# VH-VL binders against Sensor protein CitS (citS), part 10

Target 1, 196 residues: Sensor protein CitS (citS), of Halalkalibacterium halodurans (q9rc53r339to534)
Amino acid sequence: AQTHEFSNKLNTISGFLQLGKIDEAVDFIQKERKIQQEWIHFFIERVNDPTVSAVLLGKISQAQELGIDVDIDPSSQLLTPLQERQQELLVTMIGNLLENAFDALLASGIENKKIYISFTDMGDDFIFEVEDNGPGIPPQLMESIFEEGFSTKEGTHRGFGLALVKKAVHELGGAIFLEEGELGGACFVLTIPKHE

## First folded at step 18 (VH-VL)

Design u4 (from r2 with light chain S33T)
Fold by ESMFold2, fold request of step 23:
Structure u4 (fold): chain C 196 residues (1-196), chain A 121 residues (1-121), chain B 113 residues (1-113)
Amino acid sequence: as target 1 above (196 residues)
Amino acid sequence: EVQLVQSGAEVKKPGESLRISCKGSGYTFRSYWMHWVRQATGQGLEWMGNIIPIFGKANFDEKFKNRVTITADKSTSTAYMELSSLRSEDTAVYYCARGRKYTGLYLFDYWGQGTTVTVSS
Amino acid sequence: EIVLTQSPATLSLSPGERATLSCKSSQSVLYGTNNKNYLTWYQQKPGQAPRLLIYWASTLESGVPSRFSGSGSGTDFTFTISSLEAEDAATYYCQQYYDTPPTFGQGTKVEIK
């Protein structure tokens, strides 16, 4: 499926070609392919679950469309097999946490939008962190951000995303918190028992 | 300022257990991974494991997983490392170290002063 | 497990000289997604804990004197002290944080003649 960022990339290539800048067009194409290959390499090496890999790749592509720079800590790993329900709910949780970060960054007006992700399965739990360099969440709102219908944003998401994350985490016997992060925005950390 | 203060030196016999504390101050203790790294006298550094205090969940290097326990007490901002079934080769200086996040989970920006442990008969 | 090999084992120099230390990694620690090298340099003086000097191979930690620098990429890294001072006598370690477990080189001891 094509996106507005895919169309913009095609327009950029077309623009270079229309200006007679063939070498610049080729360089642009090569850089875009290299970044995609590097992410695919990361997921092949670090994430055994194809569904989680596909969702994260899709969200990375979406972030690129939005002008948001995404980093995943290189030490991240998800090699432990997921139970079917864990996979379903994890995909929901990751997707909604990233959409929340996208919304916060887009509303902020900052120039250098960043998201940092880390995850590990080294211990008895799966542990995930998602932080952004957006405006963060005031302490007085921390409890209410997980309530159904809560939103500080207008638009398409309707304020159900974080409530779904909290329900999913609790169904799997885990927990989620807002913590201090290095980027200065929101930092969600969550844990899910492996049960194996 | 960020400070990590460890418990004092210990002398142990083979087969005994060791417990070291690490109190963090000057930062939000619960939010950052705390790591344990040891260094045999005059030798290289070896990562042993870590903990994320907000959850109290720990990870371990495979070589230590059957002998090491790592815990944290958020109310006192203190991490603990226990090493059981001590051997003479466990003689080392044991460090706690704070990890970062965006810059790297395994980037150790602040270290405790170290706890010297001697295991001898 | 990524093995880091440092050289030389010991470096004896006079004040004002340039110190050059090498760290070679058994696998690349260059993260292609962001083009950063996940390699650090620490200084450890006798009886003290390691002190972080350099991260991402070449980024100077805040409060570290500018005579310290790092360079290199992939598997080959260099740490330099541009003009050696007496207080720089220490053992220097590289460490990778690209993969778990994090691993350290065995150190280069820098001595002042």
Scores: ipSAE 0.871, ipTM 0.941, lowest interface PAE 0.6, mean pLDDT 90
Fold by ESMFold2, look of step 18:
Structure u4 (fold): chain C 196 residues (1-196), chain A 121 residues (1-121), chain B 113 residues (1-113)
Amino acid sequence: as target 1 above (196 residues)
Amino acid sequence: EVQLVQSGAEVKKPGESLRISCKGSGYTFRSYWMHWVRQATGQGLEWMGNIIPIFGKANFDEKFKNRVTITADKSTSTAYMELSSLRSEDTAVYYCARGRKYTGLYLFDYWGQGTTVTVSS
Amino acid sequence: EIVLTQSPATLSLSPGERATLSCKSSQSVLYGTNNKNYLTWYQQKPGQAPRLLIYWASTLESGVPSRFSGSGSGTDFTFTISSLEAEDAATYYCQQYYDTPPTFGQGTKVEIK
């Protein structure tokens, strides 16, 4: 399931090559490379921390393999240097929020899977938003989603991602909330003070 | 459905301070960035700053950073913009505007009716 | 800071004519990751707030009449009113939301003869 889009791209390339349509195969590969170059340029310009950049780029690549369309608001910026502990915990938070979104979208029947990300460091805090167009989270589950071992499936153990996010946010003196978003799914917003 | 209602027109003198309110209704006020944009008479529009009400955290255009304060009260669904040390050049119509998210953080889909502020002696 | 330059400053036309407005950006507002142009068009009538008409350069906002349209990419954008109506007399602004601070063009005033 998780490698289905990547396999489809390989099959497309192989199909062009097997039919002798070499120019079409080359054009397809170059289009995919151009999109990756655009993401690299974004991170070089807008994100000063190489570790955060690597995590985000890795998750974007993973989303593409899963058939999930990821957008980062073009006005996003993270240019303020991160303290070592902020970097460590932010990487954990971003990774787990995105994995939560992937899981929700893959479990849904939604065809046009989307994730929207924004972040800013213009003010006194770092502020992040992660939104998907999945099924969302019912109000009665809001408190439970941050508990260790939370699962919406009977008899399954999915892990501890959102609990780790809440713990990390708390350690940094910040806050996280589940808010209304434009896409109709879950929208997590978090803030982290720049100053201890 | 979505409505932004601002406080009424004001006449101010140089050196005074200005405080404008913007009450949002018909949507989840705390979840969306609220922006402040001004328009001097016969001139274009100028972004001043914004706030995310769930956290009460604000950002400011560098031009206004030392004179502007932006706050929000989630319980009354009201944002406030304060501009200090007023000058005659601050004569303008001041708007609050709601930003979107996926479509664009700085895409303003709903605007308040505007608050006309005149700064003169 | 991205500067938007609109032309003409004033456009005076008769009802039923096609109005064509230009907006030029000092920097590209085309986001290569999703191929969307982060440019909007607003209508502002005297004494009123701006009204969002078009976003992503060419996408019509819900409830906006279909005689309004937008086109262009990168740095050069066009806003068109296909058949001008009396109620379209207003000043039209482009705005970029690609980078901070968001910035607006100076406006094009459309007058009905």
Scores: ipSAE 0.868, ipTM 0.937, lowest interface PAE 0.6, mean pLDDT 90
Fold by ESMFold2 at other seeds, look of step 22:
Structure u4 (fold): chain C 196 residues (1-196), chain A 121 residues (1-121), chain B 113 residues (1-113)
Amino acid sequence: as target 1 above (196 residues)
Amino acid sequence: EVQLVQSGAEVKKPGESLRISCKGSGYTFRSYWMHWVRQATGQGLEWMGNIIPIFGKANFDEKFKNRVTITADKSTSTAYMELSSLRSEDTAVYYCARGRKYTGLYLFDYWGQGTTVTVSS
Amino acid sequence: EIVLTQSPATLSLSPGERATLSCKSSQSVLYGTNNKNYLTWYQQKPGQAPRLLIYWASTLESGVPSRFSGSGSGTDFTFTISSLEAEDAATYYCQQYYDTPPTFGQGTKVEIK
């Protein structure tokens, strides 16, 4: 009912307690609480939109339960107010990009699973990047990954998430590309004009 | 190997404009932010702005927003920086620099050789 | 803006000596979400562009000699050359990349006697 990572954390706490190592159990619990508070501090300072903040916090929590390390570039900011439709579609795009990264990493067998996120509103556009250290996407498939039903896994009628992202980004007058990243996996970059 | 090659030195008069090119090679030019940083004696190193070439979208430090234009040509892997309404205080060496991603958007791992610009009467 | 203050302004030492440079930040550059310090050190030799030496305060860039090191956290950082060589004569800059705009220290000039 629970991921191996969450179960391992509970087993660690239980093990410390069963061995009478109370201080070690407390230290472990405090470290877990500290990282959550640090993310809350980041979002209070860098992201004005409560809906986007809630979605990202939720995805970070999900990633932690899945054993995936998420970094957001500290220079990231989203302080410009979003129009209601921009907010709705941005949440959809970010959520689907992160879910695709989760799926790719979980299927990969890579031990140190990483996702890197950056975003900025410094210029005339909102610009987002989502990168993972998974297997990546072969260049010959780059256009196909955005088509409805595309999947690298067996079966049919799967893989609607990236198609939804492409539809959403185009509705907002933006663009999305698969680009080279530093982590060796997939690196999606997108832009949305602030004024449309 | 990654190389950033800039256009040559320029001598300008106050009120003129300058345009500096920066050609990147040995990496996927369109995928990485290109930054512009200048260095004047007495002013130190100063970030001016950047561009993400795949979108052609630029950002600027507020100090330069009304005088600087940054563009990129993906087909020639070349970024350009223009600075208008030049003053003697704009005398500096101008650098382009590549940002990373995971290790930091504003971590500059490769720099151009620099373009010396002198603004004098 | 985050202000970086370097000291000393100039350091004149003999070959083989240990060079120690300081960089102090007006605000913390420690990112609590990953416990990394977003501070870097560059070397700039006369007539040349800056060269990246150290990122995340203490991680050596590939190809940088091991005599260079960085330490510190939060607001106080140290750059060390363990055994100074003639080619190390240069100006060294710290830079933060925690927040925009990125900012640089004013530099420490290292001279070889």
Scores: ipSAE 0.873, ipTM 0.938, lowest interface PAE 0.6, mean pLDDT 90
Fold by ESMFold2 at other seeds, fold request of step 23:
Structure u4 (fold): chain C 196 residues (1-196), chain A 121 residues (1-121), chain B 113 residues (1-113)
Amino acid sequence: as target 1 above (196 residues)
Amino acid sequence: EVQLVQSGAEVKKPGESLRISCKGSGYTFRSYWMHWVRQATGQGLEWMGNIIPIFGKANFDEKFKNRVTITADKSTSTAYMELSSLRSEDTAVYYCARGRKYTGLYLFDYWGQGTTVTVSS
Amino acid sequence: EIVLTQSPATLSLSPGERATLSCKSSQSVLYGTNNKNYLTWYQQKPGQAPRLLIYWASTLESGVPSRFSGSGSGTDFTFTISSLEAEDAATYYCQQYYDTPPTFGQGTKVEIK
């Protein structure tokens, strides 16, 4: 959450100050402001939809709290206006794909947790890609990952995220696939026509 | 080993179309963007467009949007580029190139051998 | 679109000498979110396709000899061959991949005396 993230940052600053490390405290404050402003500049230039921007910014902040390094390809763009239903379903799809990547990475033993995102509207479709460097999808599970209720976690928690993504993509007339990626984990690619 | 093998050299007349194939092997062809870049004699390298074969969806530089068509056949691991209404200025070597993902969509790590196209009357 | 200007146009050197090539960008290619410069160097030998040497301005591609290196940030970049070999005779191009369309410098031709 944003409240816990803010409190953690204040505690870090206070710790530097209590130890007499004034230059370190100032550097930390300036670094945090610079990183936030760099993401804001990216979204102002590359993403016209404020709701999609807000979701991605929120997920980037969540990833930072979890120790996950998120990259969005600098050539990414989403400048074409979204229809209301496209916006609603894109938010659902992006959110669930990123939560799936977070869960996979947090369950892994990998130290350098990474997520790579790209998107483009340069052609006739919106195309999105979300890749992680986690364990990937075992071949025996590849057909079932989009089924309702599928999850590698059992008991109190049951997963619905990828099934929701598949339903959302289908409603918009698009497609989603699990493909090979550069990071060695899962790589989901999806396309959505701009027009019916 | 990753290899991109292009169709052979062509001689064309103004007003004709060219069509170049690029067959990828040694990697999962459908998963990676394939790009087209040309190099005219005495001019620099120029990106023309790309395609993501799993969807068959292409993007184009605005300079070529009305004249270029890019397609892919996943079953043969082959991308195609067609340039219509050829002019002498289209005389160039045409390359296909594979893009990366995490390190950059427009980072070209493997290139085809090139297809020399001469447009002359 | 981002314009890349390379200098010198031609560099004639003997084997063993150090080659230094410049690439200047009309706009910054430093991505502040990850502090990487989205600049690449390619080698193109006569009659061949470009070969990727360096990405992110300074990261050596796998299988590329360590005599090749890159440095710089933002708008000003340098490519160096520390000890020139005969096989290094080629034209070298910088390319940005920060923004679309990707664009290339006009090249620096390195000749062996």
Scores: ipSAE 0.871, ipTM 0.941, lowest interface PAE 0.6, mean pLDDT 90

## First folded at step 20 (VH-VL)

Design v3 (from r2 with heavy chain N59Q)
Fold by ESMFold2, fold request of step 23:
Structure v3 (fold): chain C 196 residues (1-196), chain A 121 residues (1-121), chain B 113 residues (1-113)
Amino acid sequence: as target 1 above (196 residues)
Amino acid sequence: EVQLVQSGAEVKKPGESLRISCKGSGYTFRSYWMHWVRQATGQGLEWMGNIIPIFGKAQFDEKFKNRVTITADKSTSTAYMELSSLRSEDTAVYYCARGRKYTGLYLFDYWGQGTTVTVSS
Amino acid sequence: EIVLTQSPATLSLSPGERATLSCKSSQSVLYGSNNKNYLTWYQQKPGQAPRLLIYWASTLESGVPSRFSGSGSGTDFTFTISSLEAEDAATYYCQQYYDTPPTFGQGTKVEIK
């Protein structure tokens, strides 16, 4: 997916140059650089933890390579210092929730793939929401999706991501739920107390 | 149809406390942030705080800390806002409002009818 | 915190005329990561709650008449009613939702002559 998206961008630039459209090629390159700079600006302003920032920026870059549009609510903030164990487990939770969203979207026939993220620490808890516009999770599977090894009945053993999230949340004294979202896919919401 | 129905108007004296309810219907109450916004006569609208009902976790604007409590009861789909140590400056119409998600957490798409509160000696 | 300043304070117009309202933000509400302006417009009729009309500065909320529109970017925003109707008499507020706390303009009251 990485190879294809990067190659597509290079082909677009090459196409503009081959057609003699130099201004269009320059605009395209500058647009791609500006998007990266805007995300870096957001994380510098809104996220105090450099490890969480790096993970989110990496996942946004990965999403772009996969053709997935990621939005983080501009009002999001994570400014409260994290304990080392909180940082480690938040990285695990964020990474696995986003990978599950990527997998669900890539397996779907949905052409306009979207992920929405929000987070806040204005109150006594860290609260995170991750929503996609994929197929969602059938109600009959909602309890099962957090169990270790869940994927399909008697099928491939691939269900570690959400089980790891549930274990991480539990260790930090928090909770995670699958809730209704605006995009029509899965919407995971979790909370972690700032002080265990 | 999404509806937010608030408790009725109140007249209070300085130093008393105020408690307003907001019952949500026509949507999954626990999933969406509920916000409280007030409108004083001659002043604009002012955000006070919010709550995410699935967790019962609230957040507050800095200027209302230590005077505002926001709670939610998922079983009755009702949010509550309590403002303590009332002053005459707290005379206002108090609204609950529902936030969205992808479109914006602080985008208020449905509002309660408002609760008029008068604080006078 | 982001301050929104609306002008004029009051507009008095006849039915069928175009109403133009301004909202100026003390800081940009253009989110560079997605190129959306996090600004809304609300209508508040006397004795009623605000009603969402426009979000992302220019996107019309479902069920809102097409005579309402919004434009602008960054710090300068405009709300228009292309042909005033009697029921449009109300106070109109802009609100930013780019940063916390969310903040509102002081309102523009539209009166029908």
Scores: ipSAE 0.872, ipTM 0.938, lowest interface PAE 0.6, mean pLDDT 90
Fold by ESMFold2 at other seeds, fold request of step 23:
Structure v3 (fold): chain C 196 residues (1-196), chain A 121 residues (1-121), chain B 113 residues (1-113)
Amino acid sequence: as target 1 above (196 residues)
Amino acid sequence: EVQLVQSGAEVKKPGESLRISCKGSGYTFRSYWMHWVRQATGQGLEWMGNIIPIFGKAQFDEKFKNRVTITADKSTSTAYMELSSLRSEDTAVYYCARGRKYTGLYLFDYWGQGTTVTVSS
Amino acid sequence: EIVLTQSPATLSLSPGERATLSCKSSQSVLYGSNNKNYLTWYQQKPGQAPRLLIYWASTLESGVPSRFSGSGSGTDFTFTISSLEAEDAATYYCQQYYDTPPTFGQGTKVEIK
């Protein structure tokens, strides 16, 4: 999608400069850099896997370009080493769950688009939650959302994301459910055993 | 109306085990983490562990990992905490508490009434 | 573990007075990624469970009277009751939920003279 949020930031900077407000422009730029450095700091401390970190950082940047506010629960941690196949499939699952949330929010008319993520490896499983404040999923569709080819977007080629997530979770011996969340939209929760 | 109702007070001897229940109502029990927190007389609050009932997967503070078991029964909307090898230092009020999500996984918005446990010879 | 230290231990005041409580954290609980402080205030009346009053350091929980407020950032937090009422006699706890395990301050007991 077009990076309207990035263009708005450039327009703001340009506006300050055109008005001769140099200190205001510098402050604005430093604030944006600080936010990115804080995310990198979080991932260095809380996520040992560089591939998962890179995917999440990329998705956070994408969300910001789309005008979507992403929160990761600060207590989240992923410190347990991942097997190569676990890493590959987690990247697929995380990526597709976030793209699903982006699509739902962009199709909505809400102004303050939000996504909440949490993850933990404190117990015997890796557990992930992804929640948005979009329209949610009607109960009559809950059985269908993981079917190959299902999509709320027109066209069958876009219906593979959640089916891929379910396949990946099953390969790793885990489970995924759509549950109630705090934001009023969709809330996906999944678990992956650390050991089979 | 969210409510958490715990089992009644217990008097125990050292070496025995304790099992406390916490029944949740007025919300979707399986979707939210349930936490266990205790408070010894005249002391602060101490987190012990939690469970996410949809998966039945529990996590524990390292201090308790060898003595505590946390389970949940989705069909009765009830969480359980068991503490084994009781000592006099385990005398406390034990609470279950519901965690939120977006506002904080470890933000406790509703608490059970508490279960007073006395461990004495 | 993040240690929270509350002061004073006991605060004895008359109805209508302003109560001011401090909570100091051994580490910052300001989450730079969203600029929120993961610090909560609870009220616990004798023989009762804690009641959530304030989260994110300054956000009032729904149904909590506006005489309660919170402020501060990073490591230094303040909880205020603007005009003390008899029913406010309780022990007040701060709690951080920035990092695991979540931890609580030792409490400030507010008494009515």
Scores: ipSAE 0.872, ipTM 0.936, lowest interface PAE 0.6, mean pLDDT 90
Fold by ESMFold2, look of step 22:
Structure v3 (fold): chain C 196 residues (1-196), chain A 121 residues (1-121), chain B 113 residues (1-113)
Amino acid sequence: as target 1 above (196 residues)
Amino acid sequence: EVQLVQSGAEVKKPGESLRISCKGSGYTFRSYWMHWVRQATGQGLEWMGNIIPIFGKAQFDEKFKNRVTITADKSTSTAYMELSSLRSEDTAVYYCARGRKYTGLYLFDYWGQGTTVTVSS
Amino acid sequence: EIVLTQSPATLSLSPGERATLSCKSSQSVLYGSNNKNYLTWYQQKPGQAPRLLIYWASTLESGVPSRFSGSGSGTDFTFTISSLEAEDAATYYCQQYYDTPPTFGQGTKVEIK
């Protein structure tokens, strides 16, 4: 859970302060701040779209509070300008894919929660990948996960997020699939054609 | 386990085209990027481009993008690389290689045996 | 495009000796967001394809003998064979996968006397 890692960090800082180890507390806080600045540096260099950058930064911050380790492949790039509708729908798709990964990981009881993201625009398409190390999706549910109202939880309404992703991808003329990944959980891969 | 098997050696003349196949087995072929890397005689390794087979979408290094075509057939788990307008400088061993994901998209963990191509008159 | 320079070009040693190879990058390949170096070492024996030995600069690939190791960060990297064996005669390449296009060093040939 989110409070587990956040609480542990607060307890560490408090412990240093209670023991009179002020320099150690300051060093710990500065290391955490440096990690956030490194992400901002990555997005300035690799992603030209400020809206996509803001959404990803926000989700990375959310993941940190939830105790989820997020990696973005350093070779990732999104330098080709997005049209207004592409930007709107891509933000929706990225947000929902990451929320789906957060929910799966938080329900799982897995200790070392991880999400891996990659994206590229070197070719004729924008291609995105979001992978987690959660429980994955059973083969019998693979086609059903994009249906409106789908959920593996009783009394929840979380089934709308993936249906919205499928609808958004279709509107942009692209495709989305659930594929094999390295982390053992779900791995969503999507493509969106460029017009240039 | 994971195995990449390439088509055999070729001798070509300048101006002709080259087409090499790479059949993957022992893993989910459609899910992983397949890369093409060449090694000229007495020189280092050079990345040419790749493809993600689930979408059939390819990417190319700048120096090759006007001469290279990369395709994949998911049903036969086979990738293809075609290089047109061959010159003597294209004499090399051509490799296919599988990329990873979390560990790195451009980390090549399995390589084909290589296809020796000689371009001479 | 990131240029990798390897040294020495050739290293000739006896069995049991320590081999030390250098790879220097024109730009840092240290990814500050996760503190990993995106540098790999390959072994290529004559007539064979490259074999992955080490990734993230120092992580040994599964099934690779423990006499192989890697170290370094940023722009300066070292590959070591702690006690050279006859089958280690090969050319060794570093490769960066931090930025596109991925690029390789020119290789260091290790010969056994």
Scores: ipSAE 0.866, ipTM 0.935, lowest interface PAE 0.6, mean pLDDT 90
Fold by ESMFold2 at other seeds, look of step 20:
Order: sequence, then structure tokens, then C-alpha cells
Structure v3 (fold): chain C 196 residues (1-196), chain A 121 residues (1-121), chain B 113 residues (1-113)
Amino acid sequence: as target 1 above (196 residues)
Amino acid sequence: EVQLVQSGAEVKKPGESLRISCKGSGYTFRSYWMHWVRQATGQGLEWMGNIIPIFGKAQFDEKFKNRVTITADKSTSTAYMELSSLRSEDTAVYYCARGRKYTGLYLFDYWGQGTTVTVSS
Amino acid sequence: EIVLTQSPATLSLSPGERATLSCKSSQSVLYGSNNKNYLTWYQQKPGQAPRLLIYWASTLESGVPSRFSGSGSGTDFTFTISSLEAEDAATYYCQQYYDTPPTFGQGTKVEIK
């Protein structure tokens, strides 16, 4: 995923240079560095776990190459150390939730694709929210989306990753729900206890 | 329309506890963080903590951690805030307020009418 | 914790005049990742709860009259009432929602002469 993103950015820079548009190439490089540096500053200040930081940064980069605008609420924090198993499963859950949001947005044709993320560890639990402005989940499917092997039709609507998320959150003693969000698409909220 | 309706005014003595309710209507109560903010005469507005009702999980500002309990009852769409070991400096109007999500978890778009609490000897 | 300092403490003006209020933050509330300022303005009339007027420093909340506006970035913010009306007599608060805990300014009381 990073290899394709990197290649696309190199092609853009090369294109500007081949056309003699040096100032445009410099502006593009500076903008890309600024975006990455701003996210690095956020993760250094707000997230103590380097694996979670790397996964989120990677997903933000992937979203950018897909034309999806990702926001993390600036008040988010994950400063409490994660146990090894919590880290492994949380990375899996976050990754699968974001991939499902990417898939839904790409299939939708919505022009201004957005994902909103928040997380907090200020209380006794870690709490995460992932919301998109996609088509959402039809009411008749809301009860089924976490079932293992779920599909509305052959191959075109999977949901396999959501079953994996449900199993992971259960292993950690937590819960996950589909809730109303502000963006009009799907809004997943999950909680996991800090201590077991 | 969104409404937040709080329980009525109370007069307390130092050392007692207070308990305030906040009933939300006109929106999906369980999905949004509910916040508690107080306003003492001459001190301005101060955030105390919040709760996400779908999980019943609360968070607290550090200065209130040992005295504040926040709960929610999804079936009645009602949040509760309890403050124990009251002091005269806890005299204030206490508000519940709804947070948003994308525009900001700590952006308070709807407020309850306020509950006046007086703590005096 | 981010400290917000408002000035002036009190502003006495006649109807139709322009009101200008300042809010200064002890550190930047500009979120570089999305280039938005996480600062809001509330109006509180006597005996009432605060009312949200402006968020992201300059975005007007739905149903708020266009005579209200906000500007500024980083640490310095301005709230303006372009033509003061009698019903605008209130105390105005800025609030940051960039970091926890969210914090409020001490308020600017706007009085109508």
C-alpha cells in the first residue's frame, strides 16, 4: 500500500520537473512534508504506542492516495501503555474498521469522502470511534454485520472483517456497536477495559 | 428538537452529596457524549467530566476524580452527576451539555437549563 | 491546560454600534493536521444557559444571525457583532476544544447603553 502511494507521489514530482514546473514541484514536496510532519507531531504528543501510531499513520497515508480525508479529533489520546495482546488486537480492529470505511466510500461515488476517528483513555476503558460519510448500513442489515461470514450477496458485500473485529473486542472483554454519527454514514464505537 | 432537562435547584450543607439528573430528548441519546460543566459566581465555566451512554463509561477532569460519579440510563435517556464531600466553593450552576462528534467531542451544541446548587453552613 | 484570556471584561455600547471582543490562548489551538482552529464562542444571557454561536473560530452555527462573526488563528481570536441589537446584551465566552480538559475564557460582558 505504501509502495503504490510512494510511486504515485514520485510520478507527480517527476511530471512537474519534466514540464519545467520547478516551483510547483517544490510546493508539492513541501505540502506532503507538512502533512506528514503535522501527523507525526500529533502522534508523538497523543499516542504512546509506536505500533498503533504506525498503523494509523499508514492508514492516513493510504486514505490520502484514495482521495479520502481523515480527521482524528485533536483531543484524542492513547497514553496508557497497552499490553502486548491489547496492542495486537487493537491494531487489527482499527485496521479492519478503516478498511471497511475505505471500501464503503470507494463504492459509493460520494465526492467529499471523509473519515472521522476519535479515541480516549481518560477513563477506565480505551474508547474508539470510527465514522465515515458514506452510505451507512441499511437498517435491515444492522443486526447481521458482525456475524461470521456475513454477506448480502455473492462476493459484493462481505463484512468478514467486522466479524473479526467483534471476536477481537470480545477477547479483550469489550464491546462494539454501530451508532449514529454526525457524518451520515457508518459510526462504529468500541470500548475495551484497560485491565483484565 | 433537542432538549436537555435538568432536575431542580438544591440547597446543601458542607460534607453532603448532590445528585443532578439530565434527561435528553429529540436525538439518539445513547450515541453522543454527555458532558457536565459548572459555573460558579466569579469563576466562569469549568468542565467536570462526561459519559458515553451506549457503554455507560465515564471520564473525569483530574480535579474532580475522587468526588464525581457520572452515570447514564439509556432506557430513560437520562444522565446523572453526583458530587460528594461538598464544600462552599462547590456553590454553582451545574449544566449538562451535549458534545458533537466530527465537529468536536468537546463542542457543546445543546445545554440543559442549569441546576442551581447552594452549599452553605 | 490551555488558558484563555478575554478582553475587555465589560463593553458598554449603543444599539447599532460594532462590538469587538478578544480571546487570547496560552498556546495554539490550530490543528495542523486539518488546518482548523478548535475555538468556539458562546452567548450567555442572564439566567440562561450558554448558546453556541461559532465553532472552528469562524463557522457560524445554524440559526445564528449573520451579524455575529469570528476570526483569528493560532492564539489570537476576535468575535464581532457588526450592528449591536438590544437582545445581544449578554456575556460572551470563548472556549477551546483542542485539548483536554476543554477550557473557557472568563467572559466579556456586553451591555447596551
Scores: ipSAE 0.869, ipTM 0.938, lowest interface PAE 0.6, mean pLDDT 90

